# VH-VL binders against q9c0h5r722to879: the designs that were tried, part 22

Target 1, 158 residues: q9c0h5r722to879
Amino acid sequence: WSSESIKKPMIVTSDRHVKKEACELFKLIQMYMGDRRAKADPLHVALEVATKGWSVQGLRDELYIQLCRQTTENFRLESLARGWELMAICLAFFPPTPKFHSYLEGYIYRHMDPVNDTKGVAISTYAKYCYHKLQKAALTGAKKGLKKPNVEEIRHAK
Short names: E, the ipSAE of ESMFold2; O, the ipSAE of OpenDDE; V2, 0.75 times the mean of E and O plus 0.25 times the DockQ between their complexes.

## First folded at step 10 (VH-VL; framework fv_anetumab)

Design v3 (at its last look DockQ between E and O 0.04; V2 from the best seeds 0.00; counts 0 for: pae E 15.5 > 2, off the site)
Fold by OpenDDE, look of step 10:
Structure v3 (fold): chain C 158 residues (1-158), chain A 121 residues (1-121), chain B 111 residues (1-111)
Amino acid sequence: as target 1 above (158 residues)
Amino acid sequence: QVELVQSGAEVKKPGESLKISCKGSGYSFTSYWIGWVRQAPGKGLEWMGIIWPSDSYTRYSPSFQGQVTISADKSISTAYLQWSSLKASDTAMYYCARIPGYRLYGAFDIWGQGTLVTVSS
Amino acid sequence: DIALTQPASVSGSPGQSITISCTGTSSDVGSYNYVSWYQQHPGKAPKLMIYDVSNRPSGVSNRFSGSKSGNTASLTISGLQAEDEADYYCSSYTDSGTLYVFGGGTKLTVL
């Protein structure tokens, strides 16, 4: 977990667009988690995050690794919970790339054990939920069609 | 050729310490989990725990938590299972096996040949 | 700890098809597609025969197949051969306190 913004993508990439969007994406994640001043209500912030990941395939792994970062050693309980919630929301719209799937799966698995739970936040419950979402997304792929994610879908994904 | 080679059979007395090894070859050692499985004489397979050699992240079965220590030295592609104080009930065949990737799906695709540990007075 | 339940023994004649069941709970077999099957001949290390419920590793005969329904996974061996005589173990991921669990094992006898 970091309170600071990132200055470059967490995953090495040659894609200029991904490079540009990665830092902004991290800020959005921080906004949703409550670690940064939000421009909009959390629901709309989540929508923007999900939309970015959905529309830009090269940004998906970056998105998920950023979420992993922000949910690791995060002692801010509300922030932590919201980070996992955001992960679940994103998984409802798109999986990570096949290359990153195993990593994310392993990360989620490591948090499924109740031993990782902290006072006030059942991380294991979030992780289990994310696990199922990940498995489903891996089978079905990203949301299909030209219609972007919407607020109602975000609400349902929580 | 991908293989896991385990250390030789051990004959010990109760109270003694022991460390057995499992060396991987023919593959990227840091890209697979290594697990340990116990099989008492004439009994079934028991999952003991696993380790990710890259960072030594370890998970134990509750039955073996605190009873054994799983470790790894990635520099020599070797995993270890050790006891601080053996008991007669530790008499068993011990297998190491690998699990592909970060996925924790529990499929051991390559197995060592096993290390027989005999603990008797 | 959760235990996966297998029949102690099954038998069949050469050429027949047999099925070994592995019954778990909603915390393992019932909720995840992470069931594996292992074959173990006497004095030998186990061999992976099926993973993820129904997938065969390279080199494993297509006579071996896996399936799952509810909390029960099944290993089917068709065209039974003498060399199939062995112990068979199922395993599964579980979220009930331990990461993985094995079944009790099934001794397959080829008559």
Scores: ipSAE 0.024, ipTM 0.660, lowest interface PAE 4.0, mean pLDDT 91
Fold by ESMFold2, look of step 10:
Structure v3 (fold): chain C 158 residues (1-158), chain A 121 residues (1-121), chain B 111 residues (1-111)
Amino acid sequence: as target 1 above (158 residues)
Amino acid sequence: QVELVQSGAEVKKPGESLKISCKGSGYSFTSYWIGWVRQAPGKGLEWMGIIWPSDSYTRYSPSFQGQVTISADKSISTAYLQWSSLKASDTAMYYCARIPGYRLYGAFDIWGQGTLVTVSS
Amino acid sequence: DIALTQPASVSGSPGQSITISCTGTSSDVGSYNYVSWYQQHPGKAPKLMIYDVSNRPSGVSNRFSGSKSGNTASLTISGLQAEDEADYYCSSYTDSGTLYVFGGGTKLTVL
């Protein structure tokens, strides 16, 4: 977990567009989680995050790694809850790549045990929900087109 | 073929109500904000407010909060601007315009043709 | 609310380059790259010419370009043509309590 900006993506990439977007994406994740000043309400910040991941395929794994980073060793309870919520929202719209799927699945799985819950944050409940959504997103992406995010679908996805 | 088509010009008297419309076509209406912009005769552009048509979430300029109502009917791809009691100072051209949905802070990329509202005794 | 400051008018001869300024504050132009420029001919709706400070939408001539330095954004029109004669407005996101702010507009006259 970090309160600071990042200057380069966490995944090495040769795509300059992806590199630039990764740094902006981290700011948006911080804004949603309450760790950075936001100029928009949480629903519309979540919409922007989900839309970037949906629109820029090379950014999807980076997005999920950034969420893993921001939910790891995060002792700010509201921020932690928002981070898991944002992961669930994004999984409603697109999966990670097949090569990253197992890493994200393992991360989520390790958090599904109620032993990991903290006071005021039921991490295991979020993780179970994210696990379910990850499997659905992978199946949907393989068989159907991924739909574009909008505010109504963000509210439905929580 | 993306376009916003607004209702026709209106001539009204002070105190009357009015509801003007903005119909979107050629795109997914619920995937873009619709904003309303006022232009008084011979004057510049004034932002009035925006709506997300999917759930009718709105934001108003402080100058227009409580003065107008912005609404939408997504089933017919139409946004509305309405007054319960017009004033002579409401005489202006009113434009609707759209903003890409992933950027609350985005540009108005497509504009309607405008609706001239004239309020006089 | 504070409007973005634009000159009331600018003029230039055909073939020249002109620049229209748009000055805001650290709460808008200075902090955000969400500056847009609109062209409006008399009796017509505005048309988006530049977004995100320097990007052109499809169909906009490469004679139009945008830039920003500090709290001031600029629209530059090169190879000035008679059809460029119009009003030009800038706009920006603002965190000062209003979501959008427009500039006052600049009338461009092609001599």
Scores: ipSAE 0.006, ipTM 0.495, lowest interface PAE 15.5, mean pLDDT 82
ESMFold2 (binder alone), look of step 10: mean pLDDT 92; pTM 0.941

Design v4 (at its last look DockQ between E and O 0.18; V2 from the best seeds 0.00; counts 0 for: pae E 13.3 > 2, placed apart)
Fold by OpenDDE, look of step 10:
Structure v4 (fold): chain C 158 residues (1-158), chain A 121 residues (1-121), chain B 111 residues (1-111)
Amino acid sequence: as target 1 above (158 residues)
Amino acid sequence: QVELVQSGAEVKKPGESLKISCKGSGYSFTHYWIGWVRQAPGKGLEWMGIIWPGDSYTRYSPSFQGQVTISADKSISTAYLQWSSLKASDTAMYYCARITGYRLYGAFDIWGQGTLVTVSS
Amino acid sequence: DIALTQPASVSGSPGQSITISCTGTSSDVGSYDYVSWYQQHPGKAPKLMIYDVSNRPSGVSNRFSGSKSGNTASLTISGLQAEDEADYYCSSYTDSGTLYVFGGGTKLTVL
């Protein structure tokens, strides 16, 4: 977890667009998690995050690794919960790439143990939910069609 | 040793209910998906559905949705497949199998020995 | 729904190399590395031989290999042996319709 912005993508990429969007994406994640002042309500922030990941395939792994970062050693319980919530939201719209799949799966799996739960935040429950979402996403792929994610879909993905 | 042991062969009549079992051992039963696969006599493998024993989350093949019920009892590391009303067309070998994790989606690495279900008048 | 098509049967002599194809109807097989192969002897449960297109589980002979090109996955068995005579099934996840599907199976006969 970091309270500061990232200066470059966490994943090595040659894609200029991904490089440009990665830092902004991280800020949005921080906004949703409550670690950064948000310019919009959390629902719309989540929508923006999900839309970016949905529309830009090259940004998906970056998105998920950023979420892993922000949910690792995060002692802010509300922030932590929101990070996992956002992961679940994103997984409802798109899976990681096959290359990153095992990493994310392992990360989620490790957090499914109730031993990781703290008072007020059942991380294992979030992780389990994400695990199911990951499984589903892996089977069904990214959201199909031309219509972008919408607020209602975000609401149902939580 | 990791293994899945299934219940014995069943001979039933149409209209009867049936519940067969699959018991896992040698691994953390709640940390792996269990799937059921049907194989009619002389036919190929058919994916029926899967269950996460930890919370009994279940997914079915469209072909089997509403036709069978998959369940699990994690306290005894057992998964179940059941019919409310059997048909002659349900005659088949039924396998339970464990799905590997960590990027190994769709790979059934451990199989039960199979349960033969015969439905005839 | 995705359907995986396999040849009904293939045959080869001992020592030869044979290939079994598995062709999807969509780009699903080509888009993801979720293809697995199973071997099944008569009266026995299937055995996982290949996962994720080309990976062998522990204990599986290196005579078995997997690959894919486009929407077609292939299982190759080199140095064919009598014990290789069995049915072989490919499988894959799909992003439309059926979540997981098996191919129709291929009967391999060792001459």
Scores: ipSAE 0.021, ipTM 0.652, lowest interface PAE 3.9, mean pLDDT 90
Fold by ESMFold2, look of step 10:
Structure v4 (fold): chain C 158 residues (1-158), chain A 121 residues (1-121), chain B 111 residues (1-111)
Amino acid sequence: as target 1 above (158 residues)
Amino acid sequence: QVELVQSGAEVKKPGESLKISCKGSGYSFTHYWIGWVRQAPGKGLEWMGIIWPGDSYTRYSPSFQGQVTISADKSISTAYLQWSSLKASDTAMYYCARITGYRLYGAFDIWGQGTLVTVSS
Amino acid sequence: DIALTQPASVSGSPGQSITISCTGTSSDVGSYDYVSWYQQHPGKAPKLMIYDVSNRPSGVSNRFSGSKSGNTASLTISGLQAEDEADYYCSSYTDSGTLYVFGGGTKLTVL
């Protein structure tokens, strides 16, 4: 977990647009989790995160890696819960790329054991839910359509 | 081409330590689980445990928890199975295998050739 | 230890189709599509024949097919040939805490 901004994406890239978008994405993730001040309400912050991942396929793996970072060694209970919630929301709309699927699945799997639960945050429950969403997203992926996120669908995904 | 190459056969006495290896090549080693499978002479396959080489996270079958140590050195694309004190009942063929595809809970799609461990007085 | 149930042996004549069963529970075969089948010739490592219930990896003959119904998965070998004589194991993910289980194995004899 980090409270600070990032200056580089977590996935190495030479694309300047991707670098800038990765840094802005991290700020949005921090805003949703309550670790960074936000002017928009959480539902609309989640919408912007999901829309960026849905519309920019090159950003999807970076998004999920950032979520893994922010849910690892995070001792702020509400922030931790919101991080897992945001992962579940994004998985309702798009999968990671095939090359990163195993990494995310492994991360989620490692958190499905109740040993990882902390007071006030049932990490294993979130992880099991994310697992089901990841499985469904992998089956339906980009092959099924181009439905963009909207506020009503994000409410349903929560 | 994708392969797993295991260390050679071992003949040991009870009480001795042993560490056998499984080296992966032809693929991104840190992006797949590696599992270990035991086969006693004339018997079936038994799942022992798995490791994610990227961060060394492990999970053991209850039957083998505390009996062996699974580890990896990602810098040389190698997974290990280790005993601190061998028993005669550890005599078996030991396979390493890669978990298939992009999903954590996949099948074992690439198998090492096996390492025969014989423990006798 | 709890394992997937397979018949100890099965036999068939060349050209025949045979089916090997693998019966589990609602905690594994019944709830998940992570059933796989392995062929093992004497003295050799297992080889993946079927994964995710019904998918064949590259290089596996289409004489091998897989399916499941309820808590039972099945491996079917059509056009049986002498080289099919081997041990066959099923495997599945399980949410019982052990993560993976193998079946006890089935010896296939070609008459």
Scores: ipSAE 0.007, ipTM 0.505, lowest interface PAE 13.3, mean pLDDT 82
ESMFold2 (binder alone), look of step 10: mean pLDDT 91; pTM 0.942

Design v5 (at its last look DockQ between E and O 0.66; V2 from the best seeds 0.00; counts 0 for: pae O 3.9 > 2)
Fold by OpenDDE, look of step 10:
Structure v5 (fold): chain C 158 residues (1-158), chain A 121 residues (1-121), chain B 111 residues (1-111)
Amino acid sequence: as target 1 above (158 residues)
Amino acid sequence: QVELVQSGAEVKKPGESLKISCKGSGYSFTYYWIGWVRQAPGKGLEWMGIIWPSDSYTRYSPSFQGQVTISADKSISTAYLQWSSLKASDTAMYYCARISGYRFYGAFDIWGQGTLVTVSS
Amino acid sequence: DIALTQPASVSGSPGQSITISCTGTSSDVGSYNYVSWYQQHPGKAPKLMIYDVSNRPSGVSNRFSGSKSGNTASLTISGLQAEDEADYYCSSYTDSGTLFVFGGGTKLTVL
């Protein structure tokens, strides 16, 4: 977890668009998690995050690794819970690439152990939910069609 | 032990309906896709479709879309394959199989023993 | 849609090494690591032998190995044994309309 912004993508990429959007994406994640002042309500912030990941395939792995970062050694319980929630939301719209899938799966699996639960936050429950969504999304793929994610879909993904 | 157990062999006539079952045990049924695979006598394996038991989301092969219905009852860890009207060409062995997640990259890691369906006049 | 082509049959003597090829009609087989191999004895259900091109599930003999070059995946069986006589199918996952495709199968005879 970091309270500071990132200055470069966390993944190695040559994609200029991904490089440009990675920092902004991280800010949005921080906004949703409550670690940064939000420019919009959490629901719309989540929508923006999901839309970016949905529309830009190269940004998906970056998105998930950023979520892993922000849910690792995060002692802010509310922030931590929201990070996992956002992961679940994103998994409803798109999986990571096959290359990153094993990493994300392992990360989620490790957090399914109740030993990781903290006072007031059942991380294991979030992780189990994410695990199911990940497994489903792996074969379903990203949301299909031309219509972008919408607020209602975000609500159902929570 | 993780296993899939399928219902017994079926002998039917053309035009009859049929529903066969596949019950999972030894694992969390809702954590894995279930797929159905057809094998006509002396022929190869054909993917038919898959189902996510948690919410019954289904995907079908284009060749089997509209020809069969795949369903599941997660409360009893059972998946189903059904026909509204059987044809002689439906004579085959039908396998259900668990599709592993990312760890196996979509491989069928657990198979049922198969259900033989014979359709003849 | 992708199609996978296998030889109809292969044969070998005990102790030999044999290879079964699986060639895709598209670059998908070369682009993705979603190739799996299945062994099927007569009257039995298929058994997963290789996944992700070259990985063995627990309990599968190390005599079985998988590889890929270009749009061709290969299953190699070393130290051929009588029990290896079976049909072998390759499979590939694809994100197209047909999520899973099987090869036509290869009958392996141990002489």
Scores: ipSAE 0.405, ipTM 0.806, lowest interface PAE 1.5, mean pLDDT 92
Fold by ESMFold2, look of step 12:
Structure v5 (fold): chain C 158 residues (1-158), chain A 121 residues (1-121), chain B 111 residues (1-111)
Amino acid sequence: as target 1 above (158 residues)
Amino acid sequence: QVELVQSGAEVKKPGESLKISCKGSGYSFTYYWIGWVRQAPGKGLEWMGIIWPSDSYTRYSPSFQGQVTISADKSISTAYLQWSSLKASDTAMYYCARISGYRFYGAFDIWGQGTLVTVSS
Amino acid sequence: DIALTQPASVSGSPGQSITISCTGTSSDVGSYNYVSWYQQHPGKAPKLMIYDVSNRPSGVSNRFSGSKSGNTASLTISGLQAEDEADYYCSSYTDSGTLFVFGGGTKLTVL
């Protein structure tokens, strides 16, 4: 977990657009989790995160590793719960690439043990939900069509 | 004890319809993809399509798109493979298989016993 | 999409080691570690022997091992036994628009 901004993506890329968007994405993730001030309500912030991941395919793995970072050693329990919630929302719209799939799967699986719930949040319940979403998403692919995520879909994904 | 049990062998004529079944037990049926695999006599394995039983979302191999229908009834932990009009070339062994819940990109970890479909005049 | 290439047949004597190859492309075997191997005896369903290139499911003999180099995966059977006589298929995830691809199969004969 970090309260600070990042100046470069966590996954090395040569794509300048992806580099710029990765830093902006981290700020949005912090805003949704309540670790950064935001003027927009959480639903709109989640919509923007999901839209960026859906529309910018090169950003998807970066998005998921940023979520893993922000849910690891995160002692702010509301922030931790919202981080897992955001992961579940994004998995409703797009999977990681096949290369990153195993890493994310292992991360989620590791958190499915109820022993992780000792801090007053049901992390294992969030992780089980994310695991189910990841398994489906991996063989479905990104949401079909050219329709971007909308607020109704975000509400249902929560 | 995890298993997939398929319906029995079928002998049909061209033009007839057919629906064969695959019942899962011993595991959480809606947490795994179920795939169907065809094996023509003396030939290799061909995957046909997959279904996510939780919401019945299906994806077909291009070779089988429009040729068969895959469905599921999660209330009885059963997946189905259907033909509306059988052809002699549909004569084959048909397997259902579960895709592994871990590292499942291509790992069919539990297989049904197979359903032999014979289509002859 | 293209099928994974396996030799049509291989043979070996009891007690020997045998290797079955499975050659794909950079879109499947070369890029991903999602290679699996299946054993099929006559009249029986396939059985998963190896997943993730080199891992054995519980209950599969440690005589079976898997590896890969570049675009080629390999199944090795050590201490060959008569019961190993069967057809063997490899499979991989693929980027190429077909979700899965199987090899054509290899008939293993124990002499």
Scores: ipSAE 0.341, ipTM 0.752, lowest interface PAE 3.3, mean pLDDT 85
ESMFold2, look of step 10: ipSAE 0.319; ipTM 0.750
ESMFold2 (binder alone), look of step 10: mean pLDDT 92; pTM 0.942
ESMFold2 (binder alone), look of step 12: mean pLDDT 92; pTM 0.944
OpenDDE, look of step 12: ipSAE 0.035; ipTM 0.697

Design v6 (at its last look DockQ between E and O 0.27; V2 from the best seeds 0.00; counts 0 for: pae E 12.0 > 2)
Fold by OpenDDE, look of step 10:
Structure v6 (fold): chain C 158 residues (1-158), chain A 121 residues (1-121), chain B 111 residues (1-111)
Amino acid sequence: as target 1 above (158 residues)
Amino acid sequence: QVELVQSGAEVKKPGESLKISCKGSGYSFTNYWIGWVRQAPGKGLEWMGIIWPGDSYTRYSPSFQGQVTISADKSISTAYLQWSSLKASDTAMYYCARIEGYRLYGAFDIWGQGTLVTVSS
Amino acid sequence: DIALTQPASVSGSPGQSITISCTGTSSDVGSYNYVSWYQQHPGKAPKLMIYDVSNRPSGVSNRFSGSKSGNTASLTISGLQAEDEADYYCSSYTDSGTIVVFGGGTKLTVL
């Protein structure tokens, strides 16, 4: 977890658009998690995050690794919970690439043990939910069609 | 060694309740999904559902949702499958099995020996 | 919902190679590597032979191999032996209801 912004993508990429969007994406993640002042309500922030990942394939793995970062050694319980919630939201719209799938699986799996839960926040429940969403997303692929994610879908994905 | 040991055969009448067990040993019971699989006489394998013993989170097949209850007692590394009211059609061999690795809905790498349940008037 | 279709039976002579197919009703089987194969002898519990389409668990003979093409997964048994006579089941994940499904099973007879 970091309170600071990232200066470059966490995953090495040659895609200029991904490079440009990665830092902004991280800020949005921080906004949703409550670690950064938000310019919009949480649902719209999540929508923007989900829309970016949905519309830009090369940004998906970056998005998920950023979420992994922000949910690792995060002692801010509300922030942590929101990070996992956002992961679940994103997984409702698109999976990581096959290359990154195993990493994310392992990461989520490691958090499924209730022994790691903190008082008042059942991270293991979030993790199990994410695990399910990941497997489903990996099989079905990203949201189909031309219509972008909407607020109602975000609400339903929570 | 890793193994799953199931409770013995059951002979019941329609309407009776039943709870069969599956005890794991040789591994961290709370870190692997346990599933139940039904096999009617002379028929194929049917996925019933899975449970995460660590907190008893369960997922059922739609065909078995509401028909059975899957539970676990992690303190004794045991998973359970139970019926509130058996039917003749519940006659079958029931297997518990562990899911390999860290993938949900993955392969069953360790199987119990099976519990035969016979329901007849 | 996904249904996995297997041939009811296959047969071969000792030393031959046989293949059992497992075909999904959708592209799900071909879209991701979630196919498993189980061997079951009469009166015995199933045994995992292949997972993730083509991976063999420790202790499983290298005579068993798995592959997939499109929405069809295949189990190949080379150098057929008498002890290979058993029922074989494929299994995979379905997006509808997010459940595991088994094929109908294939009876392998060694002539």
Scores: ipSAE 0.013, ipTM 0.613, lowest interface PAE 8.6, mean pLDDT 89
Fold by ESMFold2, look of step 10:
Parts: sequence; structure tokens; C-alpha cells
Structure v6 (fold): chain C 158 residues (1-158), chain A 121 residues (1-121), chain B 111 residues (1-111)
Amino acid sequence: as target 1 above (158 residues)
Amino acid sequence: QVELVQSGAEVKKPGESLKISCKGSGYSFTNYWIGWVRQAPGKGLEWMGIIWPGDSYTRYSPSFQGQVTISADKSISTAYLQWSSLKASDTAMYYCARIEGYRLYGAFDIWGQGTLVTVSS
Amino acid sequence: DIALTQPASVSGSPGQSITISCTGTSSDVGSYNYVSWYQQHPGKAPKLMIYDVSNRPSGVSNRFSGSKSGNTASLTISGLQAEDEADYYCSSYTDSGTIVVFGGGTKLTVL
């Protein structure tokens, strides 16, 4: 977990567009989780996160790595819960790439043990939900293909 | 013990309908994919499709899309494979198999014993 | 639709080692570390022998091993025994619309 901005993506890339988008994505994730002040309500912040991951395919693995980072050793309970919630929302729209799939699956799976639960946050419950979402997303592919996510789809994904 | 038990052999004529079953026991039925695999006499294995019993979401191999219906009744831990009008070319052994659910992209770790379907005049 | 390529048959004498190949493309074997191998005796259901390229399920003899290089996966059986005589199928996930594809199968004969 970090409360600070990042200057470069978690995944090494030479693509300037991906580098720039990764830094903006991290800010949006922090905003959804309540770790950064937001101008927009949480539902629209989640929409922007999901739209970026859906539209910029090279950003999908970065998005999930950032969520893993922000849910690891995060002692801010509401932030932690929102981080897992955002992971579940994104998994309703697109999977990680096959290259990253095993990493994300392993991350989610090891959090399914109740030993990971903290006071006020049942991490194992969130992880089980994300696990099922990941399995479904991997077999269905990116939702709708060419159509952007919208507010109603985000509302249903929560 | 985890097992999949399939319904018995069937002898049918072309044009008849058929629904065969695959009952899971010893595990959380709604948390694992169930796949169907066809094996024509003397031939290899062909993947037909999968179902997520928790919400009945299905995916079919393009070769079988529109040819069969895969369904499940989670209240009795049973998956089904169904034809509305059998053809002689449907003569085969049909297996159900579980995909390991704690890992995505899992192998078929548990197989049913198979249901032989014979379609002839 | 598209099958992974396996040799139609292989043979070996008791005690020898044999290798069965499974050749796909960059869209399946080359892209996924989810190659599985299944053993099928006549009249019986397939049995999982190897998953995730090289992992052995509990209860499967350590004489069975798997590997992958590029677009080709391999099943190696050491110390051949009469009970190993069976058909062997590889399987992989694909990027195509098929999702899961099997190889054509290999008949192993123990001489």
C-alpha cells in the first residue's frame, strides 16, 4: 500500500502512452479507495477506472497489479474494502492477459483463507467473490468488446 | 470423495430427443466448471463446452454450438447434456468432467464414467 | 476444430523411457502454461496425469513427467510398465473461440 503518487508504472514499458495512463490510473484507484481526494462520486470514479482498463488493453495488467499493491499491507480498513470491491468491478468487464492471469489468481486465492481477515474487513469473502469473477471473466473475455462500460453496468457490477 | 456419476447407456433412433445427466458429489458443485467431452467410437477426445453451475453460464465449442444444450440444476448438483433431435453421427461416448475451481484454466481433474449414446435405425 | 499434433503411436520396451510430443501454436501451447496430459485405457474414462505443463496430481507415479519448449509440450514416461499401455491425450487452452483443445491422441504400446 502507498498514500503517495507514483512516477512510473509497476510494469516496465517503453510505451509513453501506457506510462502516462498508468500514473493517472493509480490516482483514480486512490480516489476510489478514499486515499486521495476526489472531485467525482465513487460510482463515476469506478466507471473511469473500468473504462481505462477496457479501452487500453495494454493497461489491464497494470491496473490489476496496482490493485494488488493497494490491497497488500493496507491497514486503512475502508480503503482495503474498497480496493477489493474495485477489483471485483473491473473483473466484470475484462480479464487480465493470460501472461498475468496466474499471478492474479494466486494473489486472490491466498487471500481466500480467513486467516487474512482483519477487524472490520472480511478479506476472504471479498477474495472468494473476486476469484469467481476472475474465472468467469477469463472464460467470457472482455465484456461487449467494442462498447465502453457505462454507469448502469458499473452499478450492476457492484 | 469427489465424484461425477453419469446416467446409463442410451440406444436411440434418429430424430429422438435425449437428455443425459452428470451428478457431482463430495465438493461444492456451484464453484467448479463442468465440461462435456465427446469421444466417437475409436476416435479421440473432443471438447464440447462448459457450464458454471452457480449461474448456469455456458460456453460451447464452435463445432457444437447450436447442436446440443448444456444445463445444470444446482439444487441437485447435476449437469445435463441434451439433444432435441439426435443424428446417427451423435453416436459416441460422452464424458462430463470437472475443471479444478481453485485454479482458473484448470485441467479436467475428475471425470465421470461416461454415457454411451448409440443412434441407429 | 484445430487439434494439437501428437504422433499416432509410440512404443517402448519395459524399463525404457519414451516421450510423447504435443505440438500446437503460439495461440495455445505457446501462450499458455496450462497444458494437461490424460491417460485413457480401453473402455475407461480419461485420467489426469499432468497439469500446468509439469505438475503431477497426487497418486500419479513419478515416472510421468511433463515439459514444454516453445510451441511443443512433452510427456515423458520412464521405467515403462505394461500398465502404461494406453492412449494419451494432451490438452491446452487457446486464444481461439474453442477455449480448450485436445491433441489427436497417441497410442502407447509396451512391447
Scores: ipSAE 0.007, ipTM 0.555, lowest interface PAE 12.0, mean pLDDT 83
ESMFold2 (binder alone), look of step 10: mean pLDDT 91; pTM 0.937

